# VH-VL binders against Peptide methionine sulfoxide reductase B3, chloroplastic (MSRB3), part 14

Target 1, 158 residues: Peptide methionine sulfoxide reductase B3, chloroplastic (MSRB3), of Oryza sativa subsp. japonica (Rice) (q6auk5)
Amino acid sequence: RGTAGRRRLQVVVAMSSSAPPPPPGSVQKSEEEWEAILSPEQFRILRLKGTEYPGTGEYDKLFAEGVYECAGCGTPLYKSSTKFNSGCGWPAFYEGFPGAIARTPDPDGRRIEITCAACGGHLGHVFKGEGFNTPTDERHCVNSISLKFIPASEDSKL
Key: E = the ipSAE of ESMFold2; O = the ipSAE of OpenDDE; V2 = 0.75 times the mean of E and O plus 0.25 times the DockQ between their complexes.

## First folded at step 5 (VH-VL; framework fv_bexmarilimab)

Design a1 (from k37 with light chain S31Y; at its last look DockQ between E and O 0.35; V2 from the best seeds 0.00; counts 0 for: pae E 6.5 > 2)
Fold by OpenDDE, look of step 5:
Structure a1 (fold): chain C 158 residues (1-158), chain A 121 residues (1-121), chain B 108 residues (1-108)
Amino acid sequence: as target 1 above (158 residues)
Amino acid sequence: QVTLKESGPTLVKPTQTLTLTCSFSGFSLSTSGVAIGWIRQPPGKALEWLAHIYWDDDKRYNPALKSRLTISKDTSKNQVVLTMTNMDPVDTATYYCAHSLEWMSYYFDYWGQGTLVTVSS
Amino acid sequence: EIVLTQSPGTLSLSPGERATLSCTASQSVSYEYLHWYQQKPGKAPKLLIYGASDLQSGVPSRFSGSGSGTDYTLTISSLQPEDFATYYCQQYYSSPYTFGQGTKLEIK
């Protein structure tokens, strides 16, 4: 009676080592170079710090599983799991990837601008203490135009 | 529909204190992001920002006039009050209150009709 | 303070013509914080453009805004009779939040 040794298939869950976010300032382009590669609308938002009209953003009401990257440099910024419906008219996240988001207070300290730490692209603003039922009670209010959504199904092919 | 209306005295004597009330409807100052500002315009002259009050009771004043200005809100009454001390004929202007929303940008998207305040002996 | 200088002070044009109004800031103003207003006599200012180039709801498409840094422009592609008014630029970038001195657009 041959004892069939149950080969425990160790499913090596390949922890996709998410490459650490690129260091701050790792993507440097001139404004002319940015203008050449970005759409006019992307350039207006990412480089001129414009704001899209509320409720018009592609990702305002998207809650699919995936990662949001900087539309400018492609750096991962937000997980879909951190996205929540704030009702403000823009995509809202309660946190970004560690080190991916830079914060700069506005001149009078009323608001805090958030930018891509890698390329300096304008994302929007972060607000605190608004009472949202999220782990951080922060709202990263982000222009959809500043983002590129990568579905989870596409990441598994890399 | 958003509406704002300024009320108060239309005539003030020099050195007296001006008190203006902004009554509004169609929105609440308890709503996150909402702010009300005061702007004045002397006859035939440009606009001058005076003060802002935010939904969270944060206040901003024109530095040149800060010592003379006080802004406050009564959310339950949908009112914002501006006081300006030591009025002078140079302060003769149409005074406006206006709505702003900080989430998008600090612009004034809704205005009251304005109230002309004359400072004269 | 940031001084906004508008030019010209007065612009005399006819209906159907293109109007170009300039607003120059004494220092760089972020794109998001530059706005344009229209004011008619005896009326409150009306928001036309926010964030340098975004049209306020209900504003005709003949209005457009452009610029960055210190130089901003309001353009009316084809003037209508109702467009003759005073136009103000305004910055909310730093306190005090200042307005330009205005450009009066009058009918020729």
Scores: ipSAE 0.325, ipTM 0.765, lowest interface PAE 1.6, mean pLDDT 91
Fold by ESMFold2, look of step 5:
Structure a1 (fold): chain C 158 residues (1-158), chain A 121 residues (1-121), chain B 108 residues (1-108)
Amino acid sequence: as target 1 above (158 residues)
Amino acid sequence: QVTLKESGPTLVKPTQTLTLTCSFSGFSLSTSGVAIGWIRQPPGKALEWLAHIYWDDDKRYNPALKSRLTISKDTSKNQVVLTMTNMDPVDTATYYCAHSLEWMSYYFDYWGQGTLVTVSS
Amino acid sequence: EIVLTQSPGTLSLSPGERATLSCTASQSVSYEYLHWYQQKPGKAPKLLIYGASDLQSGVPSRFSGSGSGTDYTLTISSLQPEDFATYYCQQYYSSPYTFGQGTKLEIK
């Protein structure tokens, strides 16, 4: 009789005391909810971890001023000022906004997956130490489909 | 247009060393993310991965064959070379080289036509 | 080593039928590292599907892939004469990078 009450109280206390609040901008949806709001190609890449073919992405050769957001949840991920021409067929950035990009090393030790920290949407991979003349010597190699570009030329007063 | 082609001897004797060259065009092995793999297929049997070499000269070998394999590249010639020592009749197979891009989970998107190597006395 | 077991070994069907090919991994594979190839006699393999479900450019939409963890499936919705071939799954998740033993899809 008293065992059941003690277990429920322990679960609530343990989860409350050890669970940090999610970061601002955290977004959690069911896969059915994602499928309903994403295009089929966005769902394939962001949720199923697909990869667009090199040189085919909308933003591969785009260098206009603005901000790249997560196409799934709208979280700002990259400023255009961090974009550079890597010659590799995907949008490349040397740095994301603080806290916006989560990293998961692969088991093979070659690649590190990058995801939108807020929603877990797949972005691509980050590579280090390739010798590019950038401040971080990192290349965030990102699928264009995972991004939505917001041009700086649009006046927010309008 | 990406192309790969395997070249080397088609007949070797047991105990000899096999040297195969992969010549390619339409990409450079100095480009970040690019890799070349070697895969073989004995007649009527499944594909077996042998080795992989990356743009940064990192190399991976099938552990079952590692003591017999050496892979190298000459980026200026657009070539990758595989050597396999102490050949045995069981090594009779078609040998393929293939392109992969590590950003795309290392799948083999372009293959050479293959070269059949027969190991027989 | 991750062993990929394909089933069935041989699948005999007629044009117009639906084909379902199975690939089971001996341990969990993140699906972005699971790929499918088609091979015809005397030819090199051809990539069909990468990342479990993504169609390679030029592959007809009758091909589809699905799965996660240990269980993966290649489906051909309505077989065409050119689809009779051997199909291999492959993982690039962990070295050694392995292929399944193949499923031969033959005309009944």
Scores: ipSAE 0.027, ipTM 0.612, lowest interface PAE 6.5, mean pLDDT 84
ESMFold2 (binder alone), look of step 5: mean pLDDT 91; pTM 0.928

Design a2 (from k24 with heavy chain L104M, light chain S54D; at its last look DockQ between E and O 0.52; V2 from the best seeds 0.00; counts 0 for: pae E 7.0 > 2)
Fold by OpenDDE, look of step 5:
Structure a2 (fold): chain C 158 residues (1-158), chain A 121 residues (1-121), chain B 108 residues (1-108)
Amino acid sequence: as target 1 above (158 residues)
Amino acid sequence: QVTLKESGPTLVKPTQTLTLTCSFSGFSLSTSGVAIGWIRQPPGKALEWLAHIYWDDDKRYNPALKSRLTISKDTSKNQVVLTMTNMDPVDTATYYCAHSLEWMSYYFDYWGQGTLVTVSS
Amino acid sequence: EIVLTQSPGTLSLSPGERATLSCTASQSVSYDYLHWYQQKPGKAPKLLIYGASDLQSGVPSRFSGSGSGTDYTLTISSLQPEDFATYYCQQYYSSPYTFGQGTKLEIK
């Protein structure tokens, strides 16, 4: 009677070690270098801190599963699971990846600008306490042009 | 359709207090991001920002005039009130209230027709 | 305060010509906080451009805005009779939220 040794398939859950977000300021380029690699619209928003017209952004109404990266430097900024419909006309998220988003108060302290922590690219503004039914009640209002969406099927290569 | 209308006295004596009311429709000051500002323009001169009130009741004043200005809102009546104390002939101007949004860009997208206030003895 | 200086004070042009209006800030203003208004006599200002280059809804495409930092420009590619007015730049970058002194565009 041969004792069939039950090979315990150790499912090595490959903890996809999400590479820690790059340190703040890790991507440094001159404005001229940025202008050379960005589209005019990307440069206007990311580097000159422009704003896209509400309701025109590519990702305003996109709710597919994936990750939103900085269109400038490629740093992961937001999970699709944190995206919600705020009705404001721009992509809205209730939180970014830890350390991925830098916050800078406006000169008068009324609003808070959000930027990519890695490259300093302008994303938009964060608002608090607006009463949204989200875990944080924060709204990261982000220009679509500041983002690049990576579908979940493609993220498995990271 | 968004509309704003300024109302109040058109003649004020020196040292008196001016009270202006902005009545608006087509939007609510309870809506996140909405603000109402007051801007004045002396005859033949440039525009001067006076004050703002936001949907969350935060208030901002021109620093040069802060001691003389008070802004308040009645959301239920769709009204914003501006008071300015110690009026002087130099304060003669057309006074405007205007709608703005603070989200991604802050600008005055809708204006009242304005009301001319003359300060004279 | 941020002082906005517009130039020229008066611009005399004919219909069909290109108009270029300048707004210079005493210090750097973020791109998103510079706006342009048109005002006709006896009327309230009308928003033309917001965020330095974004065209307000309903404004003709002959209007455009550009610039960054301290220097901004409003351009009208081909003047129409209805374009003769006073134009103001305005900043909402820091309090007080100041306007330029205006450029009067008049018919030659």
Scores: ipSAE 0.437, ipTM 0.799, lowest interface PAE 1.4, mean pLDDT 92
Fold by ESMFold2, look of step 5:
Structure a2 (fold): chain C 158 residues (1-158), chain A 121 residues (1-121), chain B 108 residues (1-108)
Amino acid sequence: as target 1 above (158 residues)
Amino acid sequence: QVTLKESGPTLVKPTQTLTLTCSFSGFSLSTSGVAIGWIRQPPGKALEWLAHIYWDDDKRYNPALKSRLTISKDTSKNQVVLTMTNMDPVDTATYYCAHSLEWMSYYFDYWGQGTLVTVSS
Amino acid sequence: EIVLTQSPGTLSLSPGERATLSCTASQSVSYDYLHWYQQKPGKAPKLLIYGASDLQSGVPSRFSGSGSGTDYTLTISSLQPEDFATYYCQQYYSSPYTFGQGTKLEIK
């Protein structure tokens, strides 16, 4: 019985080009369909517009190179290069891929909800004019549960 | 360790202006998303929201009381001040200041001990 | 204005029993904006549950919350002596931000 040599696991994640995201609303599922494929916490956040507790999210302190996708539909939402340390306890990005993020004002007139444009999944809120040293001075304050991080491809880094 | 404490007069006369100070520690009101709210509770009655002030100096007031309320902050002193004009005996209540984070749907996670303000007839 | 109506106004139970407290909103609110507080006489309110169902740090697991839309519930699975207090629901969905009138949980 010959044993194959040990192969280190390599995560090959191709960074997509700057191609436009799927059209708004292009991913539609019933509530029952979403509930069948999402974890309970993903469903609570993405579909019921919940918020994870500050500092608890998997990606709060993550600054590895890669792409953050919608955990519900897989649409690319943010490049790691737009992630910054806001000190607020959630992943923060100053800009999403063009057309990937939809914005809807909250009833209180102060916060602006951000959603995945393709599936409507709740991401969190965007805040403007806070004075961060970033190109846009916007903070997309995003629940880690709404995201799936895809590390940069080792083979594609050149 | 987050703490808040209300201070100011405990007895005021009708028509006087009430000024209350919220002194806090363990956080800064210059931190993005932080807000301080004022809530009152008349003896034996429900809680009533009065006002909020945010880290970016935006202010929100209960519409029923907004003509009488002014909220301000001094970030260097870790203080928020609430002023309420034309006090009336119906304004007798315990006044609380409380911490909130705007991106958490503004729930009040830390409260001061409260200060009872009596408006004498 | 969103009116929050709590029922019952007073609930008399013994330690070890299960308590169920209701909060009904006059219009639908997002569950993320509905919160529960406990208040004992002479003390400030204490946050128990935020976002309808999420337990604040340091709150015992016997407390739970549920609901959506207009109907929300706070449940205490096995009452302890320290749980006898007044409970308020609160919404921050639209101005003015309102509290329910309270449910007083009394020892029977």
Scores: ipSAE 0.053, ipTM 0.646, lowest interface PAE 7.0, mean pLDDT 85
ESMFold2 (binder alone), look of step 5: mean pLDDT 92; pTM 0.929

Design a3 (from k37 with heavy chain S105D; at its last look DockQ between E and O 0.40; V2 from the best seeds 0.00; counts 0 for: pae E 4.9 > 2)
Fold by OpenDDE, look of step 6:
Structure a3 (fold): chain C 158 residues (1-158), chain A 121 residues (1-121), chain B 108 residues (1-108)
Amino acid sequence: as target 1 above (158 residues)
Amino acid sequence: QVTLKESGPTLVKPTQTLTLTCSFSGFSLSTSGVAIGWIRQPPGKALEWLAHIYWDDDKRYNPALKSRLTISKDTSKNQVVLTMTNMDPVDTATYYCAHSLEWMDYYFDYWGQGTLVTVSS
Amino acid sequence: EIVLTQSPGTLSLSPGERATLSCTASQSVSSEYLHWYQQKPGKAPKLLIYGASDLQSGVPSRFSGSGSGTDYTLTISSLQPEDFATYYCQQYYSSPYTFGQGTKLEIK
């Protein structure tokens, strides 16, 4: 009577060790260096804190699966699963990756500027308590120009 | 289409209270991020911001005029009301209400045509 | 309060010429909070530039804005007859939200 050894297939759940987000301020460049590598529009938004006209952003109406990175430094900022349609005219997210988003209150105390924690690039503003049916009831209002979308199919190759 | 229109008395006596109404269409003050501001302009002079009211009923006043100003909204009527007490001839100006959105860097993108208010005995 | 000083007070130019208007703040203002308006006689101001350099929808491309810190500029590359008006800069950086005294652009 041969004892068939049940090989327990240890499903090694490869915990995709998501590389910890780069530390705040880990990407430092002069404004001249940024201007040399960014497009004029990217430089205007990320470095000069410009705002794209509502409804014109590439990612305003995009809801594909993937990750949104900082267009400046490439740091992952948002999951597509956190994106929602707020109707405001810009990409809206209810949360960023842990530690990826820096917050600075505006002088008037009503808005909070959000920037890439790694490079300081301007993203937009975060608003709270607007009554959206999201887990956080926060709305990260982000310029499309500040983002680079990476489809999920490409992330699986990393 | 966004429209704003100021209404109220065009003549006010000194020491009296001015009440102006901004009636608007094409948007709602119940919409998150919407704000209405009042700006005045004396004849031949520069613009002066007076007050703001936001969708969440937060109010901001020009510090120099705060004691004289009250701003309120009636969302159901699409109206914002500004009152200014103790009017003086120096307060003679065209008064504008204007639309703004807080997520668009707090500029005034739509204006009423303005109403000239003269303060005279 | 932040005082915005515009220069020159009056600018006399001919159609086709380049116009350069300056706005200087008494303290540093973040560019996102500086805006430009055009006003014609008997009309309400019209937004031209927001965030120092962003062109409002429907505004001709001959208009441009630049600057940072305390110094901002509105430029009209080639003046058209309809561009002769008064221009105001405005800041929403801190209360009170002040305007400049204006630059009158008049036809020479």
Scores: ipSAE 0.558, ipTM 0.825, lowest interface PAE 1.0, mean pLDDT 92
Fold by ESMFold2, look of step 6:
Structure a3 (fold): chain C 158 residues (1-158), chain A 121 residues (1-121), chain B 108 residues (1-108)
Amino acid sequence: as target 1 above (158 residues)
Amino acid sequence: QVTLKESGPTLVKPTQTLTLTCSFSGFSLSTSGVAIGWIRQPPGKALEWLAHIYWDDDKRYNPALKSRLTISKDTSKNQVVLTMTNMDPVDTATYYCAHSLEWMDYYFDYWGQGTLVTVSS
Amino acid sequence: EIVLTQSPGTLSLSPGERATLSCTASQSVSSEYLHWYQQKPGKAPKLLIYGASDLQSGVPSRFSGSGSGTDYTLTISSLQPEDFATYYCQQYYSSPYTFGQGTKLEIK
């Protein structure tokens, strides 16, 4: 909140539920190292905080059983059972794995950025209090390019 | 189809209060994430942001003009009203209203055609 | 306040040439909040690029954007007659939400 730069706030109360959060920044690479291993699109989204066009992401309409990992570092982020159809044009989840998701309020106070806690990769934003019929009062609005889906069964592959 | 249109006086005298109305259709300002902004452009000059109003009635003002600006909405009429007090010849500009969405990074995707307001005696 | 400085102020080029327009922020901006608009005389601005590099629907592929932090670029790879207009960058990262002063792209 207050300084332009690459440091992020650790918001313990926003991430914690029953387990301590993972160490922030536990996966560290230089920007050049990330660029060397990520596709151009992954780098644009995860490191440069880009946004995919709504309705175009690989996982926007996907509701198969499995786990969504960070496309950058492989950290498990979301279980498929928390995915729901919000109508926003991006994958939406009402809850991430404990400690997997870091939150940083934007300077204008309107939006809260969500990142992979381990590597700092940009995921998108979380919105609260919108009134969706889900167990939480939250919507994690996440770019498909930030995620890698791991199916629960080989027979469920499409 | 999303449309916006600005209306109000085209000529005001110095010290008068300007009231502009943005009338829109194709969306509702009660819809979560929707915002309407006001932007002005003096003839031959750059765009200047004035104010925003959000679906949850949050309001933001350009700090340089905040003491002179009031923004409000009437969701049932699909209207947003901007009031600017103590007009001066330097406020001569085309005034636009524009639509944005919170989850689309607040860029202005739909604009009204604009209305030129001239401030002179 | 984040000041956006565009350069050059005026750019004179011929159809078919490549245009490069610069936008420099006085402090770092998250690129998802950096947008580019095109404006023709007597008309409202039209969104071209959002989030520094993402092309708005219906915008020709000759337009592209790049940059991060304080330095952003709009490129038009092969100018068409309809591309001669004024271009503005805009940030929605921190209030007040500001526009650059514009680059006028005119026919040489």
Scores: ipSAE 0.248, ipTM 0.707, lowest interface PAE 4.9, mean pLDDT 86
ESMFold2, look of step 5: ipSAE 0.239; ipTM 0.708
ESMFold2 (binder alone), look of step 5: mean pLDDT 91; pTM 0.922
OpenDDE, look of step 5: ipSAE 0.442; ipTM 0.801
ESMFold2 (binder alone), look of step 6: mean pLDDT 92; pTM 0.926

## First folded at step 6 (VH-VL; framework fv_bexmarilimab)

Design c1 (from a3 with light chain D54S; at its last look DockQ between E and O 0.61; V2 from the best seeds 0.00; counts 0 for: pae E 6.4 > 2)
Fold by OpenDDE, look of step 6:
Structure c1 (fold): chain C 158 residues (1-158), chain A 121 residues (1-121), chain B 108 residues (1-108)
Amino acid sequence: as target 1 above (158 residues)
Amino acid sequence: QVTLKESGPTLVKPTQTLTLTCSFSGFSLSTSGVAIGWIRQPPGKALEWLAHIYWDDDKRYNPALKSRLTISKDTSKNQVVLTMTNMDPVDTATYYCAHSLEWMDYYFDYWGQGTLVTVSS
Amino acid sequence: EIVLTQSPGTLSLSPGERATLSCTASQSVSSEYLHWYQQKPGKAPKLLIYGASSLQSGVPSRFSGSGSGTDYTLTISSLQPEDFATYYCQQYYSSPYTFGQGTKLEIK
């Protein structure tokens, strides 16, 4: 009577060790260096704090699965699962990756600017308490130009 | 289409209170991010910001005129009202109401045609 | 308050010429809070440029804005007859939200 050894398939849940987000300020470049590597439009938005016209951004109506990175430094900023349709004309997220988003109140105290914590690149503004049915009721209003979308199919190759 | 229109008296006596109404269409002041501002322009002179009211009833006033200004909204009527007390001939100006959206860097993208208010005895 | 000084006060040019208008702030203003308006006689101001360099929808591409800190510029690459008007810069950086005194662009 051969004792069939039940090979316990240890499902090694490969805890995808999500690399900790890069520390704040970890990417330092001069404005001249940024201008040399960014497109004129990227430089205008990320470094000169410009704003794209509503409804024109590449990612405004994109809801595919993936991760949005900083177009400047490549730091992961948002999961597609946190993206929602706010109707404002810009990509909207209710939460960024922990530590990825820096917040700076505007001088008038009405808005809060959001930037990439790693490189300081301008993303847009965060608004609170608008009544959206999201876990945080925050709306990160982000310029598409400030982002680079990485489809989920590409992340699985890492 | 967004439209704004100022209404109120065109002639006010000194020391009297001016009440102007901004009636608007094409948007709602209940919409998050929407604001209405008042700007005036004396004849042949530059523009001067007076006050703002936001969708959430937050109000901002020009510090120099704060004691004289009151701004309010009636969302159900699509109206914003500005009152200015103790009017003086120096307050003679075209008064504009304008739409702004806080998501878009606080500029005035739509304006009323303006109403000329003359302060005279 | 932030004082915006525009120069020149009057600019006389001919159609087809390039116009350069300056706006200088008494203190540094972040570019996203600096805007340009056009005003024609008897009309309300019209938004041209927002955030120092963003072209408002429907505004011709001959209009452009640039600058940072205290110094901003509005440029019209080739003046058209309809461009002769008064131009104002405005800041929404801090209260009171001030306008420049304006530059009158007139036909030579």
Scores: ipSAE 0.634, ipTM 0.843, lowest interface PAE 0.9, mean pLDDT 93
Fold by ESMFold2, look of step 6:
Formats: C-alpha cells, sequence, structure tokens
Structure c1 (fold): chain C 158 residues (1-158), chain A 121 residues (1-121), chain B 108 residues (1-108)
C-alpha cells in the first residue's frame, strides 16, 4: 500500500571538525595489497605518483559542500570550504585538516610533494607564495583521482 | 596553437660564443607554471638537457655545463635566449627549445624544429 | 646524477608485432617524473607518455607505459608503420635532468 514503503537514500558526510587526525603512517599495506583494492588509475596516481591530465579530473570544477577524503585509505584531507578556483586544471585547496597532509620536498628544490599522512598516498604538490587571495597563500594542487568527495548530509551528520 | 622556433648561427668557430634565440607563440612565459628548456642532440647521439628558465625567472643549468651557459627571457618579445661560451667541435649538435609546465612534472610537450649548430674551423 | 639505461639498443620487428622497450634508472625515480618520447629522423622528439603511464593527447591507445622505482617499460601492442622510430625515456626528478640513450625500433 502506497508510498509508505519507500526509503530515502541518505548522502553521508564525514565532517571531522572535532575528530583527531589519524597518526602519520597509521595505514600501511604492501603495494600488492594496494593494487588489489584500488582501481588501476587510483593505483597509478596514489601509489606510483602519477598526474592526471589537467581539466579532466572529476573534482576540478566541483564546489559543493562536503569533505574530500583520501581515495586510498578514507582519511579526511580537505574541507570543501578550503577549495578555490586556481585556474590551473586541478582541484586546489589552501589548507588541509590538521595533521592530514605530509610534505616532502622534491630533489630539484622547486616543488613540494604532498601525500596523505596516514597511508602515504600521493596527492600532488603544494605551491606557496603565488599571490592567491586566500588565508594561507598556498595551493594544494591535488589530483581528483586521489580524492573521494563526501557531500554534506541534508538530514543528518555522520 | 603552440609553436617554438630556434634561431641563430649554424656555423661557429672553436672558442666562439654561441647565442640561440627561442621564439614562441600560443603561450606567454609570464603565465604561472610555464617554463622553457633547452636540449641538444649531437648527430646520432642521445638528447642532453642544457637549461631551463621559469615564468618567475628562476633558472636551472646542467651542472656539467653551468660555467658556459646563460639563459634569459624577454617576455614582451616571447623570446628566450641561450648563450654558450667557448664552443668546441664536441658541441656540434641540433639545439632544441621546448615548453614545459611545472604542475605536469616538466615533461616537454611542445618542441621547436631544432637548429643544427656545427662547430669547426 | 640519475643515469637512464634503455634496452635493447636496437629492436627489429615487423608491423603487427608487440614491442617492449625498457628503461632502467640508476636510482629510484618518482614515476610522475618519468616520461617517454618518440623521435623520427630529422624531427624533434614528440611526447608519448608522461608520468610513466599516462598517454599524451593524440597518442594511439596501442602505446602504454608502466613501471615504478628503477624499472620502466614502454609497450606498443601492435606495431604500425609509423611507429618505427627512436624512443627515449626522460627523468625530471633530480638535476641534471637526463634522457636515456634511446632504443631504435626498426622494421625487420
Amino acid sequence: as target 1 above (158 residues)
Amino acid sequence: QVTLKESGPTLVKPTQTLTLTCSFSGFSLSTSGVAIGWIRQPPGKALEWLAHIYWDDDKRYNPALKSRLTISKDTSKNQVVLTMTNMDPVDTATYYCAHSLEWMDYYFDYWGQGTLVTVSS
Amino acid sequence: EIVLTQSPGTLSLSPGERATLSCTASQSVSSEYLHWYQQKPGKAPKLLIYGASSLQSGVPSRFSGSGSGTDYTLTISSLQPEDFATYYCQQYYSSPYTFGQGTKLEIK
């Protein structure tokens, strides 16, 4: 009888404003284990440090409210409120959650790699001092395939 | 459409200074992330990276050749200039300029046609 | 300095065959900085593969790249007449930025 049996699909958002960050290195798997759970393209970017072609990433033009998680281990990395349009063809954020993002200078001394602190998954690079009108003047230039977007919930917060 | 073209002398005597100009169109070196590199290739041999100049005027040189190389740009003319001092017959090569982009890991996506420079008396 | 050693130096194959070209680095390279170029006689190199495995726009799907660390591979699944050329790997991970010595792919 009627519509009483229908169910609403809930969109779940893992906003971690009060959650402590996962410890660095807390998610460790062999490369074979990663390859078994990641899509080929996720593995190429997260583990082999690939770079997606500019302007092609799922999240390049996305500005919906929510949280961006590591596509490998699910660690919350960026709030949507820190995303901005840099015009460069990749998702850009001016800061991550405290402790979520690890930085490693490249040997050339010009770029700084950013990785998920928990699992070491490659995210991209951070650029400083470019003159963007953001609170940090940093641009975390991140591959969309390294991220999983979790939209804000309309009915509940999880 | 992105294009690059090398120009300069095709014949140089030993000890002279080589000056090459890269003229380009379809992009600006004032655009954030853009870089121009110089690469050479002796006849029948491998490619050798020489130098890079970046949109923010940072410059990088092959350490083996650094004392002989100077790179500069004129953004208003869409030109990059490479000078190489004290030329020797072993420097005979085709010289290329190429475009690269900082966030795409500096791969050379557009190349000039190349110019052969012969060093002989 | 990172030395890239390509093998074989020359590879003689017929159209339709599968080509496998190797690039070995003297020390580990982040794969995002490992690139492959094709060069035909009298022409400038042309980018094929960036970041070890990503196809450049306009490159046919018969080309593929793989590898990490020190060992990288370029594969052409079914050779076409236009694929006979010299192939170079290149790293931009650490200065000086180096190219391999090349693999010449010749028609048998």
Scores: ipSAE 0.127, ipTM 0.672, lowest interface PAE 6.4, mean pLDDT 85
ESMFold2 (binder alone), look of step 6: mean pLDDT 92; pTM 0.928

